# VH-VL binders against Sushi domain-containing protein 2 (SUSD2): the designs that were tried, part 20

Target 1, 195 residues: Sushi domain-containing protein 2 (SUSD2), of Homo sapiens (Human) (q9ugt4r445to639)
Amino acid sequence: RLASAFGDPHFVTFDGTNFTFNGRGEYVLLEAALTDLRVQARAQPGTMSNGTETRGTGLTAVAVQEGNSDVVEVRLANRTGGLEVLLNQEVLSFTEQSWMDLKGMFLSVAAGDRVSIMLASGAGLEVSVQGPFLSVSVLLPEKFLTHTHGLLGTLNNDPTDDFTLHSGRVLPPGTSPQELFLFGANWTVHNASSL
Below, E stands for the ipSAE of ESMFold2; O stands for the ipSAE of OpenDDE; V2 stands for 0.75 times the mean of E and O plus 0.25 times the DockQ between their complexes.

## First folded at step 16 (VH-VL; framework fv_miptenalimab)

Design q04 (from h03 with heavy chain W55Y; at its last look DockQ between E and O 0.59; V2 from the best seeds 0.62)
Fold by ESMFold2, look of step 16:
Structure q04 (fold): chain C 195 residues (1-195), chain A 124 residues (1-124), chain B 107 residues (1-107)
Amino acid sequence: as target 1 above (195 residues)
Amino acid sequence: QVTLVESGGGVVQPGRSLRLSCAFSGFSLSTAGVDVGWIRQAPGKGLEWVAEIYYDDDKRYNPALKSRFTISRDNSKNTLYLQMNSLRAEDTAVYFCARDRGYYDSRGWAFDIWGQGTTVTVSS
Amino acid sequence: DIQMTQSPSFLSASVGDRVSITCKASQGISSYVAWYQQKPGKAPKLLIYDASTLQSGVPDRFSGSGSGTDFTLTISSLQPEDFATYYCQQLHSYPLTFGQGTKLEIK
């Protein structure tokens, strides 16, 4: 099952719900207690070449850890169009080899602008460049059914509970645009430490 | 029914200060995810964006004005402010307050509700 | 700053005419464009947002199109009440600049 976040930033949940959340900060895209899977993203305004700020925000980094795996972060490099991969906060080089077998995960880089991560659980992430921001896709095997939380929603073949808050409270279908912003802000990462 | 009413305009000498107010009715200024701001229009001229303030108190300014102008709000009074210091003749304009449809959704960005404006005249 | 250049600056047309006003951005701004109508002595009124979406209560003779750098406001059958000045605004990057305006006069 696939969920994605891209653009300014626009989200498509695992069950197909679409929403836009123009947030600033770090957010939980996905938590799944089944495997202790955590996926977090950073959203921030873009900066144009002349130094001026875009009004909209987008994803500029994503980090993942499952259980006691290594922590991988993928972020925009200062070179336009490129991605930078960090392993436990240390930059990796892919100039001689386009893949790595890490603790609890396998990652590969295509063309320097797409990173694929496969976790021991069978969960997968794909991160690519989209304009000044990242596009991220998350693929989950069926065992995650009913076990996900965060901005990418609850995977249960029922989109009506995709807007579930940290508390477990579910925002009703037809939630106002203002309540959608509340949902997005509710999933803020309070610890500034990256995974 | 949402209405915005500006006040605090007047005639002032160069170098002086004014504070403009914008009172909101039918809408709470503390509503999450919306932004409000100021736009001005000199006599016979076009529209110029001045500043905006987000629901979380983050602010953005026209770079030509940011050293002299400060946007703020008081949620308990449901009022938006523009503090204008070191006024110059070129600041003579009608000042409008306006509500953006909402920062949370870039596909809906636009100033959809405007006040009628308050006039500032800077002259000796 | 992103410059928004409107054309024409002045437009004279008859009731019933189809008219178009263009706005060109100095760089790509996606679809983050709004169009406003302003009558003398009044505040601007929102017509179009997101380049092509009609604001509630605006007659459907108004339409917007474009993306990237080139945007167009079209009035399909001009009415006497459409005599006004029209502005585009980009909302992509700070400062949130307006076009210089197009004054529409009825012949």
Scores: ipSAE 0.527, ipTM 0.806, lowest interface PAE 1.0, mean pLDDT 85
Fold by OpenDDE, look of step 16:
Structure q04 (fold): chain C 195 residues (1-195), chain A 124 residues (1-124), chain B 107 residues (1-107)
Amino acid sequence: as target 1 above (195 residues)
Amino acid sequence: QVTLVESGGGVVQPGRSLRLSCAFSGFSLSTAGVDVGWIRQAPGKGLEWVAEIYYDDDKRYNPALKSRFTISRDNSKNTLYLQMNSLRAEDTAVYFCARDRGYYDSRGWAFDIWGQGTTVTVSS
Amino acid sequence: DIQMTQSPSFLSASVGDRVSITCKASQGISSYVAWYQQKPGKAPKLLIYDASTLQSGVPDRFSGSGSGTDFTLTISSLQPEDFATYYCQQLHSYPLTFGQGTKLEIK
């Protein structure tokens, strides 16, 4: 099942719920205790090619870890318009090859603007540059049913519970814009949990 | 009911400093998603964006004014400030504080609540 | 900086008239445009945001359209209270900028 986040930023949950959340900070896109999968994203104002800063925010970095796997962060490269990939806090070089076997994951980079990450669990991520922001797609196998939470929702074929707070409280469909923002803010990553 | 009330305006000589205040009521400046800013309007002229401060205390300035103006906030007083230094005649204007409607509605950024404005006159 | 070229600067019309004000951005700004109404001695009032979304409490005779570089504010049938100065604003990128304004006067 596919979920995505793109633009400034628009979210499509695993169960097909659409919403926008323009918070600034780091947020939990996905957590799944099943494999201890964690996907976090950083939302910031964008920088256009001419150096101008956008008012709206979008995803500028994505970090992923599953269990005791390596930690991979994909972020927008400064002023290059491309992607930068970090492995356990260190910048990777792809001058020699465009793919890499890592601990618990496989990483590939295409044309400098797209990164694919395949996790041992079968979960996959695709991060690409779209304008001044990142587009993130997360693909999960069926075994993750009922085992996910975060901004990308609970994968269970029930869109009515996609706005589930960290506490487990479910906000109803049709939640007000203000409450929806609070929902997004509720999934803020605290410094101690930042990948 | 959300209200904004500016104060601190007056008549000053060129080169002097002035600090404007904007008291917010009905909501907290520290609320996530609440950005606020200053917009000014010279006599008989249009609107000019001055500065903005985010809910996370990050700031943005009109490049023409950045070196002389400083935006800040005091959450304990629920007050927004604009420190204006080295004032010039062209800084003469009504200064409005305003709240951005926030991140609630997709791309719905706009200043939805404004104060009545405070007048700053810079003259010899 | 992004320039918002607003036109016309002055517009004379009568009650009941349909009027349109245009803003052209110097570059593509998607739908990040707001429209304001200002009356003498008063603060601006938000009318439209996101180019075409009517602000709560604003009469539906006001409407906004456009995307990219060309934007229009339309008043379908002018009311006496609509005579004022109108401004467009881009909120795409910093610095935020306004149009020059359109003064809508009674003919």
Scores: ipSAE 0.728, ipTM 0.877, lowest interface PAE 0.6, mean pLDDT 94
ESMFold2 (binder alone), look of step 16: mean pLDDT 90; pTM 0.942

## First folded at step 17 (VH-VL; framework fv_miptenalimab)

Design r01 (from q02 with light chain D50Y; at its last look DockQ between E and O 0.56; V2 from the best seeds 0.60)
Fold by ESMFold2, look of step 17:
Structure r01 (fold): chain C 195 residues (1-195), chain A 124 residues (1-124), chain B 107 residues (1-107)
Amino acid sequence: as target 1 above (195 residues)
Amino acid sequence: QVTLVESGGGVVQPGRSLRLSCAFSGFSLSTAGYDVGWIRQAPGKGLEWVAEIYWDDDKRYNPALKSRFTISRDNSKNTLYLQMNSLRAEDTAVYFCARDRGYYDSRGWAFDIWGQGTTVTVSS
Amino acid sequence: DIQMTQSPSFLSASVGDRVSITCKASQGISSYVAWYQQKPGKAPKLLIYYASTLQSGVPDRFSGSGSGTDFTLTISSLQPEDFATYYCQQLHSYPLTFGQGTKLEIK
């Protein structure tokens, strides 16, 4: 099952709900207790080449850990263009090889503009560059059915509950700005849970 | 029903200061995810964005005005302010306050609610 | 700064006519454009946001189109109450900027 986040940022949930959430900060894209999978993203304004600040935000980093795996962060690189990959908060080099076997995950890098991550559970992430921001895709095997929460929604073949808070409260489709804030604020990453 | 009412305009000499107010009714300024700001219009001229303030108190300014103008708010009074210092003749305008449709829905951005405006005249 | 250039600056038309007003951005702004109507002595009124989405309560004779740098406001059949000044605004980058306006008046 596929969910994605890209652009301004635009989200397509595992169950097919489309929405735009122009957040600023760190957010939970996905949590799944089944494998202790956590995927978090950073959203922030872009800067144009002339230094002008965009009003809109997009994803600039994504981090993942499953169980006691290594922690991988993929972020926009400001020195060389393309992507940087951090392993347990230290920058990795892919000049020697385009892939790595890590604790609990496998990484591969294509041409500095695409990073693929395969987790022991069979979950996968693909991160690519999209303009001034990242594009993130998450693939989940069927065993995750009924086990996901976060901005990418509840994978249960029912898109009407994709705006589900930690409490279980469901926000209505066609969300107002206040409802989008409630959803985003509910899924913000706090320092105790940061990857 | 949400309404915005500006006040504090008037006639002032160049180099003086003036503070504009915008009182909100039917909407709390502390509501998360909403931006509010100021737009001005010189007599017979078009619209010029002045500044906006986010629900979390972060601020953005027209860079031509940043050195002299300060946006602020007082949530207990439900009021937005524009402090204008070192006023010049070219600052003569009607000043509108306005609310954005909501920051979190970037595909919905626009100033959807406006006040009636307050007139500032800077002349010797 | 992103400049928004409206054309025409002035337009004379009759009730029932179809008219179009264009804005060109000095650089790509995706679809972050709003259109406003302003009558003399009044505040602007929002018509369209995100280039093509009609604001609630606005008559469906108004429509918007475009993306990137070129945007158009169209009024399909002018009514007497539509004679006003129209502004586009980009909300993509700071500072937020408006077009210079298009005055639409009765011919």
Scores: ipSAE 0.542, ipTM 0.790, lowest interface PAE 1.1, mean pLDDT 86
Fold by OpenDDE, look of step 17:
Structure r01 (fold): chain C 195 residues (1-195), chain A 124 residues (1-124), chain B 107 residues (1-107)
Amino acid sequence: as target 1 above (195 residues)
Amino acid sequence: QVTLVESGGGVVQPGRSLRLSCAFSGFSLSTAGYDVGWIRQAPGKGLEWVAEIYWDDDKRYNPALKSRFTISRDNSKNTLYLQMNSLRAEDTAVYFCARDRGYYDSRGWAFDIWGQGTTVTVSS
Amino acid sequence: DIQMTQSPSFLSASVGDRVSITCKASQGISSYVAWYQQKPGKAPKLLIYYASTLQSGVPDRFSGSGSGTDFTLTISSLQPEDFATYYCQQLHSYPLTFGQGTKLEIK
């Protein structure tokens, strides 16, 4: 099942719910206790090619870890329009090859603007540059049913519970934009939990 | 009803400092998702954006004023501030504080609530 | 910086007239444009946001249109209270910028 985040930023949950959240900071896109999968994203104002800063926010970095796997972060590269990949907080160089076998992960980079991450569980991520921001797609195998939470929702074929707060409280579909903002803010990553 | 009231304006000599205040009523500055800012208007001239402070205390400035002006807020007093240093004659203007109607939805961006303004005159 | 070029700077019209004010952005700014009305000695009043959405409480004789770089504020039938100065603003990128203004005067 596919979920995605793109633009300024727009979210499509695993169960097909659409919403926009323009918070600034680091947020939990996905957590799954099944494999201790964690996907976090950083939302910041964008920088256009001419150096101007957009008022709107978008994803500028994505970090992923599953269990005791390596930690991979993909971020926009110094406003150059390309991608930078970090392995356990160290910048990777892809001058020699465009793929790497990592601990619990397989990483590949294409054309400097798209990164694919395959996890041992079968979960996958694709991060690409779209304008001044990142687009993130998360693909989960069937075994993750009922085992996810975060901004990308609960994968259970029920879109009515996609706005589930960290506490477990579910906001109804059709909640107001202001309430959706609070929903997004509820999934802020605390400093101690930042990948 | 949301109201904004600016204060602190006056006549000052060049090189001096002045701090403007904007008291918010009917709206809490600590409310997540809302930004507030300052806009000024020189006599007989148009509007000029000065600075903005986000709900999370991040700040943006007019590049021409960044080195001399500082925007800040005190949530406990529900007051917005503009510290102006090294004032110049060209800083003479009416200074408005304003609220953004909805940062949480980019489609709602605009200053919907304004104060009456406070006048700053920089003259020798 | 994004420049907002407003036109015309001065406009003379009569009550009942249809009037339009244009604003051209120096680069694409989607629909992140607001329009304000300002009367002498008063603070600006928000009329339109997101290029075409009417602010609550504003008469529907006011309308906004446009996207990308070209934007228009239209008053379908000018009323006596509409004589004022109007400003466009872009809220796409920092620094936020305004048009130079259009003074709408009675003919």
Scores: ipSAE 0.681, ipTM 0.859, lowest interface PAE 0.6, mean pLDDT 93
ESMFold2 (binder alone), look of step 17: mean pLDDT 91; pTM 0.948

Design r02 (from r01 with heavy chain A32L; at its last look DockQ between E and O 0.86; V2 from the best seeds 0.67)
Fold by OpenDDE, look of step 17:
Structure r02 (fold): chain C 195 residues (1-195), chain A 124 residues (1-124), chain B 107 residues (1-107)
Amino acid sequence: as target 1 above (195 residues)
Amino acid sequence: QVTLVESGGGVVQPGRSLRLSCAFSGFSLSTLGYDVGWIRQAPGKGLEWVAEIYWDDDKRYNPALKSRFTISRDNSKNTLYLQMNSLRAEDTAVYFCARDRGYYDSRGWAFDIWGQGTTVTVSS
Amino acid sequence: DIQMTQSPSFLSASVGDRVSITCKASQGISSYVAWYQQKPGKAPKLLIYYASTLQSGVPDRFSGSGSGTDFTLTISSLQPEDFATYYCQQLHSYPLTFGQGTKLEIK
């Protein structure tokens, strides 16, 4: 199943729910206790090619870890429009090769603007540059059914519970933009748990 | 009903400092998802954006004013402030505080609530 | 910075007239445009946001259109209370900027 986040930013949950959340900060896109999979994203104002700062926010970084795997972060490279990849907080160089076999994951970079991450569980991420922001796609195997939570929702073929708060409280479909913002804010990553 | 009331304006000499206040009623500055800011208008001139403070306390400034002006808020007093230093004659204006109607939805961005303004006159 | 070029600067019209004010952005700003009305000695009043959405309480004789770089505020039939100065604003990028204003006067 596929979930995605793109633009300013727009979210499509694993169960197909669409919503927009323009918070600034770090947020939980996905957590799955099944494999201790964690996907976090940073939302910030964008920087246009001419140096102008957008009022709107978008994803500027994505970090992923599963179990005791390495931690990979993909972020926009300042104002260059390209991507930077960090392995355990250190910037990787892809001058010699475009792929790496890491602990618990496989990483590949294409054309400097697309990063693919394959995890040991079979979960996958694709991060690409889309204008001044990142586009993130998360692909999960069927075994993750009922085992996910975060902004990308609960994978269970029930769109009605996609707005589940950290507490487990479910907001109904058709939630107002203001309430939806609070939903997004509810999934803020606190400093101690930031990847 | 949401109301904004500016205060602190007056006549000052060039080089002096002045702090403007904007008291919010019917709306809490601590509310998530809302930005507030200052807009000024020189006599007989158009509107000029001065500064904005986000719900998360991040700030944006007019580049021409950033070095001299500071925006801040006190949630406990539900008051927005504009600290103006090294004032110049060209800073003479009516200063409005305003609320953005919906930062949480980019489609709602606009200043929907304004104060009556407070006048700042910088002259020797 | 994004410049908002507003035109005309002055407009004379009569009650009942249809009038349009335009605003051109120096670069693409999607639909992040607001329109304000200001009367002498008063604060600006929001009329339109997101280029074409009418603010609550504003008469429907006001309308906005446009996307990208060209935007228009239209008053379908001028009323006596509509003579004022109007401003466009872009809220796409920082610094936020306004048009120069259009003073709508009675002919």
Scores: ipSAE 0.705, ipTM 0.867, lowest interface PAE 0.6, mean pLDDT 93
Fold by ESMFold2, look of step 17:
Structure r02 (fold): chain C 195 residues (1-195), chain A 124 residues (1-124), chain B 107 residues (1-107)
Amino acid sequence: as target 1 above (195 residues)
Amino acid sequence: QVTLVESGGGVVQPGRSLRLSCAFSGFSLSTLGYDVGWIRQAPGKGLEWVAEIYWDDDKRYNPALKSRFTISRDNSKNTLYLQMNSLRAEDTAVYFCARDRGYYDSRGWAFDIWGQGTTVTVSS
Amino acid sequence: DIQMTQSPSFLSASVGDRVSITCKASQGISSYVAWYQQKPGKAPKLLIYYASTLQSGVPDRFSGSGSGTDFTLTISSLQPEDFATYYCQQLHSYPLTFGQGTKLEIK
């Protein structure tokens, strides 16, 4: 099953629901208790090629940990373009090899602008550059069915409950743009939960 | 009914400081997904964007003013502020506070609610 | 900074005329443009957002068009209350710049 976030950020949930959330800060894309999988993303304004800061936001970093695995963050590189990968908050170099076998995950880098992460559970992430932002895809094996929540929705083959808040309240189909922002903000990462 | 009322304007000498306030009624500054800001207009001139502040306290400034002006808010008083330091003659203007229609919807961005303004005059 | 250039700076017209005001951005800004009306001694009033969407309560004789760099505000049949100064504003990138204004005067 595939879910994605790209552009300004446009989300496609595991069950196929589409939405846009112009968030500012760090957000839970996915939590799955089955394997203690946590995927978080940072949304912030972009910088255009002429140095101008956009008012609109997109994803600029994503972080993942499963169980007691290493913590990997993939972010836009500061000065070079492409992607920068952090292992447990320290920058990694891929000048000597394009892959690493880490604690609980396998990490592969293509041309400095695509990062693939395979987790012990079989879950996978693909991160690539898209303009001033990241594109993120998450692929989950079938065992995650009924075990996900966050901005990428509840994987249960029912798109009508993809907008489920922490409280368990489900935002109905036809949710207004204001109330959809409530869904996004409900999944804000607070400092104690940050990866 | 949302209303915005500016105060704190007046006549000041160059080099002095002044703090403007904007009181909100019918709208809470803590409302998620909204931002508010200041726009000014010198006598006989056009509109100039000064600064804005988000619901999460993140801020953006006109780069020409960033070193001297600070935007802030106090949610308990439902009030937006503009601290203006080292005032110059060119800062003479009517200062408006305004609310964006909602940051959450980029296709709806615009300043849809304005105060009536407060006048700042910087002269000897 | 993205410059917003309005044309004309002054426009003289009669009640019932169709008038257009243009605004040109120095760089592409998609459709992130708002149009405002301002009368002397008053705060600006929002007319149009996202280049072409009419604000609630604004008469439908006002319309907006354009995308990218070139934008137009049109008043289809000018009324006495429409004599004012009009501003465009881009909201795509910081700083959120305004055009210099167009003063619409009775002929």
Scores: ipSAE 0.505, ipTM 0.805, lowest interface PAE 1.0, mean pLDDT 85
ESMFold2 (binder alone), look of step 17: mean pLDDT 91; pTM 0.948

Design r03 (from r01 with heavy chain V36I; at its last look DockQ between E and O 0.63; V2 from the best seeds 0.64)
Fold by OpenDDE, look of step 17:
Structure r03 (fold): chain C 195 residues (1-195), chain A 124 residues (1-124), chain B 107 residues (1-107)
Amino acid sequence: as target 1 above (195 residues)
Amino acid sequence: QVTLVESGGGVVQPGRSLRLSCAFSGFSLSTAGYDIGWIRQAPGKGLEWVAEIYWDDDKRYNPALKSRFTISRDNSKNTLYLQMNSLRAEDTAVYFCARDRGYYDSRGWAFDIWGQGTTVTVSS
Amino acid sequence: DIQMTQSPSFLSASVGDRVSITCKASQGISSYVAWYQQKPGKAPKLLIYYASTLQSGVPDRFSGSGSGTDFTLTISSLQPEDFATYYCQQLHSYPLTFGQGTKLEIK
C-alpha cells in the first residue's frame, strides 16, 4: 500500500485520505511497532532557484530507520537542487557507485534527484526532488495492516480513522482546517526522538 | 470584531528613530494561525510590504529595510511594534498594520484586516 | 524578488462598464495572488484571495482569474463606489510584493 507527501505539503494516507499540513518542524510520517519502523520528515520554507524564500512549507528532509538498521536521511542539498544522503549523520558520497547495501536496508540514488530505500521488512521509500521541496512515497507490505500511525495514517482500509492523534483519539473526517493543523502539530517529533 | 489601530507616527528628522504600535483586538498572536505585518505607502505611491511576524514569533523582512527595521510583539498587551532606526526621507509613508487571514491554509493567504494607518514623515 | 507588473496604470470607465485589470508575475506563483481596493485616505480592502476566491462581503461583480504568471481582476458592471485604486499582491515568496496599482477613474 502506498502513501505519499509532496508539494506544500499535501498528504495522501495509506487509506487514501487527502489533506494538507503546512507546519514547520519535524514530524512523524510513520511509526510501526511491528518492525520498529520510523519515518520522519522535516518541513521548512522552500528556496527557489533564484534564492527567494517560499512562504509555504514543504518537506526538505526525510529520515528512516527500522529496528536496529542504519539511519538514512535524505535532504535537499542546500540550493543546488539535488539530494544529499546521510548515513548515521554522515554525508555519503556517490561518486563511485549509485547503490549501497547498508545494515537492514538497501539504498540507491538515481541522477542525483531520486533516492530509493528498501528495508528488510519489505517496506520501501522513494524520495525525489520536486521543485523546492521533496516528494516522499512510502510503500508498505500488507503485514503492516493495523500497525501504522502518524501523518500517513493507520493502514487498515478505513479512511475514517486516518486522523488519529498520538494519544489514539481519532478526529472525524472533514475536520476543520484549524483542527487539521493541530492534528499535524500533534505528530511533532521531540528532540530526543529525532532521527 | 477584529480591529487594528496603529499609533506612534509623527515628524522626525533623518537619522532618528521611531517606534510604531499596532493595538489589535478580537484575536491573539499567541494562538497558532495568525500572522500580522506592516505595509507602508509613500505619498501618492503604491503599497510596500515591510515585515511580518508569525504566531511562533518567526519574522520576515523586506530585505531593503531589514537592517534598520525590527518587528516585534507583546502578547500580554496585544500590541505589534515596528522599531524604525536611522530613518530616511524615503521612509516617509503611511504605515499600516494588517492581519493575514489564512495561516492554517495557504489558499487563504491575504491581508483581510487593516488598521487605519499612522503617518510617518521624515524631514530635515 | 518577484515583480508584479500591473496593467493598466490608469483606466477610465463609465458606470455599468465591464473592466479588467491584469497583473503579471515575473515567475510562476501558482494562485497565491490577492487583489485589494483602496480609496483615498483609506486602508486597502481585500477583494480576492487565492487568485479567484471572493472575500466575504465583497459584491459578486468582482471576480478574479488566472494562475501561474497571469492574473486578472474583473468588474462585470462598474458601480459608482468602485472608482478607486486597485492593487494585486503575490503571497508566494518573500519579500511579498504588490503591483504598481491601477487607478480606476470615472470617464
Scores: ipSAE 0.714, ipTM 0.870, lowest interface PAE 0.6, mean pLDDT 93
Fold by ESMFold2, look of step 17:
Structure r03 (fold): chain C 195 residues (1-195), chain A 124 residues (1-124), chain B 107 residues (1-107)
Amino acid sequence: as target 1 above (195 residues)
Amino acid sequence: QVTLVESGGGVVQPGRSLRLSCAFSGFSLSTAGYDIGWIRQAPGKGLEWVAEIYWDDDKRYNPALKSRFTISRDNSKNTLYLQMNSLRAEDTAVYFCARDRGYYDSRGWAFDIWGQGTTVTVSS
Amino acid sequence: DIQMTQSPSFLSASVGDRVSITCKASQGISSYVAWYQQKPGKAPKLLIYYASTLQSGVPDRFSGSGSGTDFTLTISSLQPEDFATYYCQQLHSYPLTFGQGTKLEIK
């Protein structure tokens, strides 16, 4: 099952709900207790080629850890374009090979603008450059059914509960500014839980 | 009932300062994700965006005005301010405060609620 | 700064005419455009947001179209109350610039 976040940012949940959430800061895209899977993203305003700031935000980094795996972050490379990959906060080099076998995950890099991450559970992420921002796709195998929470929704074949808060409270499936504010604020990442 | 009411306009000499106020009601900046700001209109001229302030107190300014104008808010009074320093004749305008429909819904961005405006005249 | 160029600056038309006002952005701004109507002595009134979405309470004779750099406001059958000045605004990048305005005069 596939969920994605791209553009301004636009989200497509695992159950097919579409929404736009112009967040600023760090957010939980996905948590799954089944394998202790955590995916977090950073959203920031963009900069036009002439130096002007966009009012809209997009994803500039994504981080993942599953269980006691290594922590991998993929982010935009501010100075050279393309993507940087960090292993436990240390920048990796793919000069000699385009892949790495890490603790609990396998990474591969294509053309400096696409990174694929395969986790031991069978979950996968693909991160690519899209204009001034990242595009992120998350693919989950069937065993994650009924086990996901976060901005990418609850994977249970029922899109009406994709706006579920930490408490289990479900917001209406509309996309009003108030609902988006509550949903986004609920899933923000605070310093202590940051990957 | 959502309302915005500007005040603090008047006649001032060039080089002086003036602070405008915008009292708002029927919504909260800190709990609803709204942006609110200032737009001005010189006599017989078009609209010019001045500044806006976010729910989290972050701010954006028209670069031509940033060195002289400061936007701020006091949530306990539900009031937005515009501090205007080193005023010039070209700052003569009606100043409107206006609310955006909501920062988080980028596909709904627009200033949908406006005040009546307050007039600032800069002359000797 | 993204410049918004409205055309025409002035126009004159008869009641019942179909009228279009265009706005061209100096850079791509997706669909982050709003259209406003302003009558003398009054605050602007929102008509259209996100290039084509009609604001609640605005008559169906108003419509918006376009994306990228070229945007159009259309009034399908002019009414006497449509005498006003019309502004486009981009909300894509700071500063949030307006077009120079189009003054619509009914013949």
Scores: ipSAE 0.566, ipTM 0.801, lowest interface PAE 1.1, mean pLDDT 85
ESMFold2 (binder alone), look of step 17: mean pLDDT 90; pTM 0.943

